# Designs tried in a protein design chat: VHH binders against Band 4.1-like protein 4 (epb41l4a). Part 31

Target 1, 289 residues: Band 4.1-like protein 4 (epb41l4a), of Danio rerio (Zebrafish) (Brachydanio rerio) (o57457r11to299)
Amino acid sequence: FYCEVLLLDESKLILTTQQQGIKKSTRGSVVLDYVFSHVNLAETEYFGVRYCDRSHQTFWLDPSKTLAEHKDLIATGPPYTLYFGVKFYAEDPGKLKEEITRYQFFLQVKQDVLQGRLPCAFNISAQLAALAIQSELGDYDPYKHTAGYVSEYRFVPDQKEDLEDSIEQIHKTLLGQVPAEAENNYLAIAKTLEMYGVDLHPVFGEKQAEYFLGLTPVGVVVYKNKTQVGKYFWPRITKVYFKETQFELRVLGRDCNETSFFFDAASKTACKNLWKCCVEHHTFFRMPE
Below, E stands for the ipSAE of ESMFold2; O stands for the ipSAE of OpenDDE; V2 stands for 0.75 times the mean of E and O plus 0.25 times the DockQ between their complexes.

## First folded at step 18 (VHH; framework vhh_5c3l_4)

Design t6 (from p6 with Y55S Y103S; at its last look DockQ between E and O 0.80; V2 from the best seeds 0.00; counts 0 for: pae E 12.1 > 2)
Fold by OpenDDE, look of step 18:
Structure t6 (fold): chain B 289 residues (1-289), chain A 125 residues (1-125)
Amino acid sequence: as target 1 above (289 residues)
Amino acid sequence: QVQLQESGGGLVQPGGSLRLSCAASGFTFSDYVMSWVRQAPGKGLEVVSVIYPGSGDTYYADSVKGRFTISRDNAKNTLYLQMNSLKPEDTAVYYCAASEGVSEVSGTEVYTDYRGPGTQVTVSS
């Protein structure tokens, strides 16, 4: 058994039968423990390991299942590629207990921005990138950081020179911020972005209209044509069901009546995954942080 | 064929303990929401405890909180209910139930796809 776990710092953790005793019969929890230990993570509840099936759908490794029971994972390898990441985004990362946890959040969100999962306006991008630079390089130094030094880094999709120039200007203003402070400030800004911590699932509504269901720290968000058309906080969600490709969300109204919303997923597998993710989010976020 | 079979019931004195087991077969056990429900004489079905797949989140009825513990072993396709500090009010037939694709936030209502024949638990001095 040969597995590669991609970490948020872009390094790779190799897990094998020979070195770690990992087998198809090994439970997912064991794999998670190796990964968490490797990154010295104490607040493990926020994190997970995900993989992609042959259709590029992403799934979280189930700690209660053996690797063999992850049939869609087994079908992809060897090598088996796994990805360490944040599973549940803290509503306020600044309140995380451990610095190492916050650092991993920083790396994750930085990646989300880079890969376009977390869209942000130009000015916000510049601020975030500048803070990332401050964390990586420290204080601006005119003798070390000559014009264009930011061009060596990538922060957003299709990064342009005008953004890099803006980043350099902002970096000059961040004098004195230590890495932990810069990272915390980065997260403080990022958490206010609309798509922060949103786990998107494509679905169909009535008449095969395209929607996205977003699972968030505060509830479920419904998007139609990139526009938010619904938001239901977790306490109002009383039931979630799936059957075949149909997903049902029951929401409690102010009048104490329940309303059901129905959506169709592209496949049974996708529908089940949506359901599972929804249940896990609800369970995680129903309690105060 | 889907099968659920409870075991471990019996007669116990107040304050005693029992451990129920449910052997499951004929379906992908690890993917199902598993529950213990009970029916006391003259009463309706009551959800006692629920354990979800994946994260293993659990629910307990208020009447059993702190006394009962639900767990599952996916490798053995077995559901457990550890019952401590038993009371006469716990006397009932206990059923193992399985549900797919259903999550009840309140835990008070569980849609059941499969249910075992039940095991009798009697708490009496």
Scores: ipSAE 0.025, ipTM 0.481, lowest interface PAE 4.4, mean pLDDT 92
Fold by ESMFold2, look of step 18:
Structure t6 (fold): chain B 289 residues (1-289), chain A 125 residues (1-125)
Amino acid sequence: as target 1 above (289 residues)
Amino acid sequence: QVQLQESGGGLVQPGGSLRLSCAASGFTFSDYVMSWVRQAPGKGLEVVSVIYPGSGDTYYADSVKGRFTISRDNAKNTLYLQMNSLKPEDTAVYYCAASEGVSEVSGTEVYTDYRGPGTQVTVSS
């Protein structure tokens, strides 16, 4: 068995039968433990590893299953590629106990912004990018940071010259922030964005109307045409169920009446994945901080 | 062909212990919600305990909480129920049940797509 685990700092952890004794019969939890130890995490409950199948669908490695039982992973290799990342986003990353945990969250959220998963307005984009530069480069220094230095870095999907100018001006104001401070400030801003920690799943309603279900730290949000049309907090969700492609969400309303909402996924595989992710979120977040 | 087979039942005195087992085959065991349900004489089915796939989170009926422990061994496709401090009210036929695509957060609702033939547990002095 030969596997690369891609870490959030862009480094790789190589796991093999010869070096670690990892086989297809090895439990996912063993692989996770190697990764957690390598990055020195104690607060591991927020994190997991993902893999991508040949159809470009992503799945979380299940700690209770053997690697062999991950059929869609096994079909892709050897070699195998796994991706370490945040699985459950803390609602307030500032309350995480260890700086190492907050650093991994910072790396994840920075990637989310860069890849467009966490949209933000121009002024927020400039602030976040300046904090990222402060963390990476330290204080602005006119002898090191010649005109256009921001262009060597990518922080957002559509990074134009006017944004880069704004980033430079803000970087100049951050003198004295050490990397950990800049990273914490980055997270403090990012956690307030609407799409922070949102896991989107496409679904269909009546007459094949297109929706997205967002699994969030606080509950399930239903989107139609990028507009929130429903929000159900985890404590009010009483049942999550699927059969074939049909997904059911049962919620207890303020009037103490229960209502079931039904959606169709594009496939049985997508529906099962949505259900599994939803159950895992519900379990994790039913006792929020 | 889906098969569930319970074992480990029997006659035990109050305060005693039993461990039930359920051997499963014919489905991807690690993806299923597994549960123990029981039926006392003349009564309906009662959900005793549930164990969810993935996280391994568990549910226990109030009547057994602190006395019973559900567990699963995904490598052996086997579900277990450790029953301690048994009471006469625990007398029932205990069924192993499996379902795909359900969750039970804090309630007693479980869809039982498959159910074994059951094993008798009798607690009597």
Scores: ipSAE 0.000, ipTM 0.226, lowest interface PAE 12.1, mean pLDDT 86
ESMFold2 (binder alone), look of step 18: mean pLDDT 81; pTM 0.818

## First folded at step 19 (VHH; framework vhh_5c3l_4)

Design u1 (from s4 with D113E; at its last look DockQ between E and O 0.73; V2 from the best seeds 0.71)
Fold by ESMFold2, look of step 19:
Structure u1 (fold): chain B 289 residues (1-289), chain A 125 residues (1-125)
Amino acid sequence: as target 1 above (289 residues)
Amino acid sequence: QVQLQESGGGLVQPGGSLRLSCAASGFTFSDYVMSWVRQAPGKGLEVVSVIYPGYGETYYADSVKGRFTISRDNAKNTLYLQMNSLKPEDTAVYYCAASEGVYEVSGTEVYTEYRGPGTQVTVSS
């Protein structure tokens, strides 16, 4: 067995039979524990390890199953690639108890912004990037940070000179913020963005119209053409069901009437994964923190 | 071919204990929602307890809460029901049931995609 676990700080943790005794018969929980120990994480309930199948679909490693039981992972290797990350986004990351937990959330959300998963307007992008550069480089120093220094770093998908100029000006105003403070300020802004903590799953409605179901800290959100067209809070969701490719979400209205919404996934595998992720989110978030 | 086989039923005195087992085969046990459903004489089916895959959430009927414990061993493809402080009202045929793709928050809706032949539990002095 030979596996790379990609961490949020861009480093790798190498797991092998020789070094750790990991075999295909090893449970996912053992792999997770090695990763959590490596990053010194105590608040582990927010985090997981994911993998991609040959069709580029993403799955969370199941702690209760052996590695061998993860057939879509086993088919991709050896070698295997796993990705450490936030599985359940805290609605308020400022309430996380340990700084190391907030740091991992900061790294995850920074990646979400850079990869375009967390869209930001120009002014918000500049603020977030300035806080990220304050965390990474420390205080602005005109002898070290010569004109154009921001261009050596990437914070957003389309980083043009006008944005970089704004980032520099804001960085100059952050003098004295230590890395933990800048990271907490980053999260305080990012948590207010619409797509914060949203796990998108493509689905199809009537006439093969394309929608996305967003699994979020507060509930399930339905998107059509990047526009929210439905929002169902976890306490109001009474049933999550799938059969073959059809996914059903049953919701209790304020009038005490239940309504079911139906969607089709691209495959049974995708539908089952959507179901599992939805149930796991419901379980985690049904009692808000 | 899906097979579910209950065992561990029998006659016990009130206040006694029994442990039911259900051996499962023919499906990926670790992916299925497993439940115990019972039918008392002259009554319909009642959900006794449910255990979900993954994190292993459990639900219990109010009539058994605090007295019964559901568990599963995914390595052995076996479902269990530990039944303590048994009452005459617990007398029923107990069925092992398996369903894929169901998650329902009340725990009271009966889902039996697959169901075993049942095992008799009789609580009588």
Scores: ipSAE 0.671, ipTM 0.826, lowest interface PAE 0.6, mean pLDDT 91
Fold by OpenDDE, look of step 19:
Structure u1 (fold): chain B 289 residues (1-289), chain A 125 residues (1-125)
Amino acid sequence: as target 1 above (289 residues)
Amino acid sequence: QVQLQESGGGLVQPGGSLRLSCAASGFTFSDYVMSWVRQAPGKGLEVVSVIYPGYGETYYADSVKGRFTISRDNAKNTLYLQMNSLKPEDTAVYYCAASEGVYEVSGTEVYTEYRGPGTQVTVSS
């Protein structure tokens, strides 16, 4: 058994039968423990390990299941590629208890921005990137950081020179911020972005119209053509149901009446995954601290 | 083939305790919503307790809150119901049930896709 776990710092953790005793009968929790230990996490509840099936659908490793029971993972064959990441985004990362936890959140959100999962306006991109540079390089130094030094880094999709210039200008203003402070400030800005912590699931509505269901720290968001058309906070969601490809979300209204919204997933597997993710989010964000 | 088999029922005095077990097979136990339902003589089926996948969120009927505890061992594919402070009104056949894809906060409309043969619990002096 051969697994490669990609970490948020872009390093790779190799897990094998020979070195760690990992095999198909190994529980997912064991794999998670190795990963969490490797990155020195204490607040593990926010994190997970995900994988992609042959159709590029993303799943989270279930700690209560053996690797063999992850049939869609096994079907990918060795090497088994796993991805460490944030599973549940804290509504306010600044309230996380551990600095290392915030650091991992910082890395995750940086990746989200870089890969386009977290869109942001030009000015926000520049600010975030400058904070990231401050964290990585420290204070601006005209002797070390000559014009164009930011071009060595990538922060957003299709990064242009004008953004890099802006980043350099902002970096000069961040003098004195230590890495932890810069990272915290980064997260403070990122958490205000619309798509922060949104787990998107493609679905179909009436007449096969295309939608996305977004699972967020505060509730479920419904998108149609990139426009938010619904938002339902977790406490208002009273039922989540799936059968085959059919998904139902029941919501309690202000009038104390319940309304059911129906969607179709592309497959039973996708629908089940949506249900599971929804239930896990609902449970995670509703459970008392 | 899905199989559910309850055990642990019996006769107990009021105030006594019982622990029910349900052995499950033929499906991915960890992915299913597990529940205990009961049917008392002359009464309909009643949901007693539900435990969901993941973080193990639980539901209890008002009549058993504080007295009953539902739990699951995914490694053993086993569902449990610890019943303390038993009352005569708890007398019923207790069934283990499994369902996929049903999550309801109130626990009142849990659809049971699969159900075991049941185990008799009798609380009497």
Scores: ipSAE 0.743, ipTM 0.885, lowest interface PAE 0.5, mean pLDDT 95
ESMFold2 (binder alone), look of step 19: mean pLDDT 83; pTM 0.843

Design u2 (from s4 with V50I V110L; at its last look DockQ between E and O 0.86; V2 from the best seeds 0.74)
Fold by ESMFold2, look of step 19:
Structure u2 (fold): chain B 289 residues (1-289), chain A 125 residues (1-125)
Amino acid sequence: as target 1 above (289 residues)
Amino acid sequence: QVQLQESGGGLVQPGGSLRLSCAASGFTFSDYVMSWVRQAPGKGLEVVSIIYPGYGETYYADSVKGRFTISRDNAKNTLYLQMNSLKPEDTAVYYCAASEGVYEVSGTELYTDYRGPGTQVTVSS
C-alpha cells in the first residue's frame, strides 16, 4: 500500500505498508490518526481526509471502514491520493482553542477563496489577500518588497493589477500584525461571507429543476441559480432520510407543524453521500460548543 | 440474502447483566443504521437503542439510559447490546434491526427494513 496525503500547506505525508504498517485491512481511523499526529492537531473533530473517485466525485474517508471497503478509492490506485482538510467549519474560528487549529482553518479558507469556492467582492478580496501577505511576508518593507511583489502570489481566482494595487496599499497599513494575528483577522472576515463553510450538493426538484443543497454550520440552505431560496436550521431538522435517489428533509416549523421537503439526487451513490454528510453535520452542529 | 440473528438472551435475576449479539450478513453492515427494538409481553415494539454509521453516534430510550450500551464491530458485522442493572420491566423479546438512510431525532419512530427473529430476555427472581 502506497498513498500520499496532501496537507493544507501543500506538503505531502507519505503513508506505506513498509513505514507505518498500513494495509488495505487498516481502518480509516488509523490513517486519520497518523495525519492528525503529523500535523500535531488536538482539536481533530473539525477535520477529515477526502478522496476523489475516477468520476471526480469527492468523499470523506470513513473512520469506521477499512481502506479496502472504500471501493471507489481503491479503484483509483495505487498510488492513492488523499486530501486533508476541514470537514466541519466552526462558526467562529476565533473560539478554537489552539493556534495550530486556527492555522489549519486559515490554510483551508485561503484555499477556498483561491479556488473560487468562497466568492468575495473586490474590497473583501483585497483585505483578505493583504492579511495573507502580512502572514507570509511580515510587515511591508520597501527595500524587500519591490514593485510588483504581490504578483508573485495568488490569492483569488482572477487576480488583476487593480486588485494587486489595493492589496499592496492595505498591506502597508498592517504594520505590527504577527502571522497568527493576521491569520485570525483573515478568518474573522471570511467567516461572515455567505459561502463560508458551505458544502454544496447538486439535487433536483420538481420537473427536474436544478438546485444545490448547502450543508452549512447553521443548517441546510437551498440554492437556485446561485440565489438562496430556503434555509433550515439544524435544531429544526427532525428527520434526514433517503431511499434510492430520493432525499427527504423534515423540518419543525415555529407553529409546531412538521413539513417534509423532497429532492432527487443524480444517483443512489450521490444520495447516500448527501445523507451521510447531512447527518454528520446535524450531529456536529446541533450541540454547539 | 439479508440475515440478522440475535443471541445472548436468557433468564437473569434483577440487577444482573446480559450481553446480546446480532450477527449480520447480506448487506454492507458499515453503511447501515443498526438498532435494538424490544417487545414486552402484551405491548408494542419499543426502540431501545440506535447506533449510526460513521462516527458511531448513539441513542438510548430514557428507560435504559445509563444501564445499556450499544456498540458495533464493522469488521465482524456484529451488533452488541450490553445490558446492566436489569429490571423485571426489561423482560421482552429483543430484536436486531437494520435500516439504510434513516436519521430521526426523537428516536421513537420504528425503522426496520430488516429485523431478526429476536432473542428472549427474562428478568425474574
Scores: ipSAE 0.651, ipTM 0.823, lowest interface PAE 0.7, mean pLDDT 91
Fold by OpenDDE, look of step 19:
Structure u2 (fold): chain B 289 residues (1-289), chain A 125 residues (1-125)
Amino acid sequence: as target 1 above (289 residues)
Amino acid sequence: QVQLQESGGGLVQPGGSLRLSCAASGFTFSDYVMSWVRQAPGKGLEVVSIIYPGYGETYYADSVKGRFTISRDNAKNTLYLQMNSLKPEDTAVYYCAASEGVYEVSGTELYTDYRGPGTQVTVSS
């Protein structure tokens, strides 16, 4: 058994039968423990390891199942590629207990921005990138950081020179911020963005209209044509159900009546995954702090 | 072929304990919502306890809270119900049930894809 775990710092952790005793019969929790230990993570509840099936659908490794029971993973064949990441985004990362946890959140969110999962306006992008630079390089130094030094880094999709110039200007204003502070400030800005912590699932509504269901720290968001058309907080969600490709979300209204919303997933597998992710989010976030 | 088979039922005195087991086969046990339901004489089916996949969230009917404990062993494809402090009103046929995709917070709606033949639990002095 040969597994490669891609970490958020872009390093790779190799797990094998010979070195770690990893087998198909190994429980997912064991794999997670190796990964969590490797990154010195204490607040493990926020994190997970995901993989992609042959159709490029993403799944989270289930700690309660053996690797063999992850049929979609096994079907990909070796090498088995896994991705460490944030599974449940804290509504306020600033309230996380451990610095290392916040650092991993920082890395994840930085990746989300880079890969376009977390869209942000130009000015916000510049601020975030500047904070990231402050964390990585420290204080601006005219002798070390000559014009264009930001071009060596990538922060957003299709990064252009105008953004890089803006980042350099902002970086000059961040003098004195230590990495932890810069990272905290980064997260403080990022958490206010609309798509922060949104796990999107494509679905179909009435008349085969295309929608996305977004699982978030606060609830389920419904998108139609990139427009939010519904938002339901976790405490209001009373039932999550799927059968074959049909997905049902039942919501308690202000009038104490329940309303069911129905969607169709592209496949049973996708629907099941949506259900599972929804249940896990509901379980994680619905309980009062 | 999907199979659910309950065991561990019997006659017990009030205040006594029983442990029910349910052996499952023919489906991916670890992915399913597992539950215990019961039917007392002259009454309808009622949900006793539910355990969900993954992190193992559980539900208990108010009548059994604090007395019953549901658990699962995915490696053994087995569902358990530890019943302590049994009362005469707990007398019923207990069924093991499996559902692929139902998550209901109240636990009041019974959705079952598969159900075992049941095991008799009798609490009597």
Scores: ipSAE 0.773, ipTM 0.898, lowest interface PAE 0.5, mean pLDDT 95
ESMFold2 (binder alone), look of step 19: mean pLDDT 83; pTM 0.845
ESMFold2, look of step 20: ipSAE 0.646; ipTM 0.809
ESMFold2 (binder alone), look of step 20: mean pLDDT 82; pTM 0.844
OpenDDE, look of step 20: ipSAE 0.763; ipTM 0.894

Design u3 (from s4 with V50I V110L D113E; at its last fold request DockQ between E and O 0.83; V2 from the best seeds 0.78)
Fold by OpenDDE, fold request of step 22:
Structure u3 (fold): chain B 289 residues (1-289), chain A 125 residues (1-125)
Amino acid sequence: as target 1 above (289 residues)
Amino acid sequence: QVQLQESGGGLVQPGGSLRLSCAASGFTFSDYVMSWVRQAPGKGLEVVSIIYPGYGETYYADSVKGRFTISRDNAKNTLYLQMNSLKPEDTAVYYCAASEGVYEVSGTELYTEYRGPGTQVTVSS
């Protein structure tokens, strides 16, 4: 058994039968423990390891299942590529207890911005990037940071020179911020963005209309044609059900009446995954942080 | 070829303890919502406890809270119910049940896809 775990700092952790005793019969929790220990993480509840099946659908490793029971993972064959990441985004990452936890959140969110999962306006992008630069390079130094030094880094999709110039200007204003402060400030801004911590699942509604269900720290968001058309907080969600490709979300209204919303997933596997993610989010976020 | 088989039932005195087991086969046990339901003489089916897949969220009927503990061993495809401080009112046939894709906060609405033959639990002095 040969696994490669990609970490948020872009390093790779190799897990093998020979070195760690990892087998198909090994529980997912054991794999997670190796990963968490490697990154020296104490607040593990926010994190997980994900993988992609042959159709590039993403799944989270289930800690309660053996690797063999992850059939879609096993079907990919070795090397088994796993990705360490944030599974449950804290509504306020600034309230996380450990600096290491916040650092990992910082890395994750930085990747989310870079990969376009977390869209942000130009000015916000510049601020975030400047804070990231402050964290990595420290204080601006005219002798070290000559014009164009930001171009060596990537922060957003299709990054242009005008953004880089803006980042350099903002970086000059961040004098004195230590890495932890810069990272905290980064997260403080990022958490206010609309798509922060949104786990999107594509579904179909009536007449095959395209929707996305977004699982968030506060509830489920419904998108139709990229427009938010519904938002339901976790405490209002009373039932989550799937059968084959059909998904049901039952919501308690303010009038104490329940309404069911029905969606169709592209496959039973996708539907099941949506259900599972929804249940896990509901369980995690229903309780106070 | 789905099979659920309960064991561990029997006669016990009030205040005693029993541990029920349910051996599952023929389906992906770790993906299913597992539950214990019971039927007392002259009464309908009652949900006793539910354990969900993944992080293992649990539900307990008010009548058994603090006394019963549901757990699962996915490696053994086995569901358990530890029953402590048993009361005569707990006398019933206990069934192991499996369902896929149902999650309800109240725990009262459970669609049972599979159910075992049951095991008799009798609490009597």
Scores: ipSAE 0.820, ipTM 0.916, lowest interface PAE 0.5, mean pLDDT 95
Fold by ESMFold2, look of step 19:
Structure u3 (fold): chain B 289 residues (1-289), chain A 125 residues (1-125)
Amino acid sequence: as target 1 above (289 residues)
Amino acid sequence: QVQLQESGGGLVQPGGSLRLSCAASGFTFSDYVMSWVRQAPGKGLEVVSIIYPGYGETYYADSVKGRFTISRDNAKNTLYLQMNSLKPEDTAVYYCAASEGVYEVSGTELYTEYRGPGTQVTVSS
């Protein structure tokens, strides 16, 4: 067995039979524990390890299954590639107990912004990037940070000169913020963005109309044409069901009446994954009485 | 061909213990929601306990909570129910059940896409 786990700081952790005794009969939880120990996480419940199948669909490594039972992973190698990341985004990262946990959240969210998964308006992009550069470089120094220094870093998609100028101006105002403080301030802004912590799944409604279901820290959000058209909080979701490609979400209204919403996934594999992710989110984020 | 076969039932005195097993085949066991349901004499089916795939979240009916423990072994395709402190009210036929794609928060709705023939548990003094 030979795999590479890509970490959020872009480093790799190599896991092998020779060094860790990991075999195809090894449970996913054992692999997860090696990764969690490597990054020194105690608050591990927010994190997981992903893999991609040959169709470029992503799945979370299941802690209860052996590696051999992950057929779509096994088909891709050896060698195998795994991706460490945040699985359940805390609603308020500032309340995480350990600084190392907040650091991993910062790295994840920074990646989300850079890859376009967390869209930001110009002014928010500039603020976030300035906080990231404050964390990386420390205080602005006019003799060290000459005009154009921001161009050596990438913080957002399509990073243009006007944005980079704004980043520099804001960086100058952050003097005295230590890395942990800047990272916490980054998260405090990012957690307010609409797409923070949203795991999008494409689905179809009536007449094959395209929607996305977003699994979020507060519930399931339905998107059409990039616009929210429905929002169902976890405490109000009473049933999550799939059969074949049909996905059902049953919601309890304030009037104590239940309503079911139905969607179709592109395949049974996609529907099963949506169901599993949705159940896992419900279990993690529900607020029972 | 899906097969579910329960074992471990029998006659036991109040306060005693039994361990039920269910051997499963013909489906991807680790992906299925597994449950125990029971039918007491003259009664309808009742969900006793559920165990979900993945993180292994469990549900117990109020009548058995604290006394029964559901577990699964994905490597052996086997579902278990450890029943302690048995009461006469626990007398029933116990069925192993399997369903794919079911998650319902009350735990009381029956989902028996596949169900075994059952095993009799009798608690009598």
Scores: ipSAE 0.719, ipTM 0.867, lowest interface PAE 0.6, mean pLDDT 91
ESMFold2 (binder alone), look of step 19: mean pLDDT 83; pTM 0.843
OpenDDE, look of step 19: ipSAE 0.776; ipTM 0.897
ESMFold2, look of step 20: ipSAE 0.719; ipTM 0.865
ESMFold2 (binder alone), look of step 20: mean pLDDT 83; pTM 0.844
OpenDDE, look of step 20: ipSAE 0.768; ipTM 0.894
ESMFold2, look of step 21: ipSAE 0.682; ipTM 0.848
ESMFold2 (binder alone), look of step 21: mean pLDDT 83; pTM 0.844
OpenDDE, look of step 21: ipSAE 0.761; ipTM 0.892
ESMFold2, fold request of step 22: ipSAE 0.708, 0.681, 0.698; ipTM 0.860, 0.840, 0.855
ESMFold2 (binder alone), fold request of step 22: mean pLDDT 83, 83, 83; pTM 0.841, 0.842, 0.840
OpenDDE, fold request of step 22: ipSAE 0.814, 0.820; ipTM 0.915, 0.917

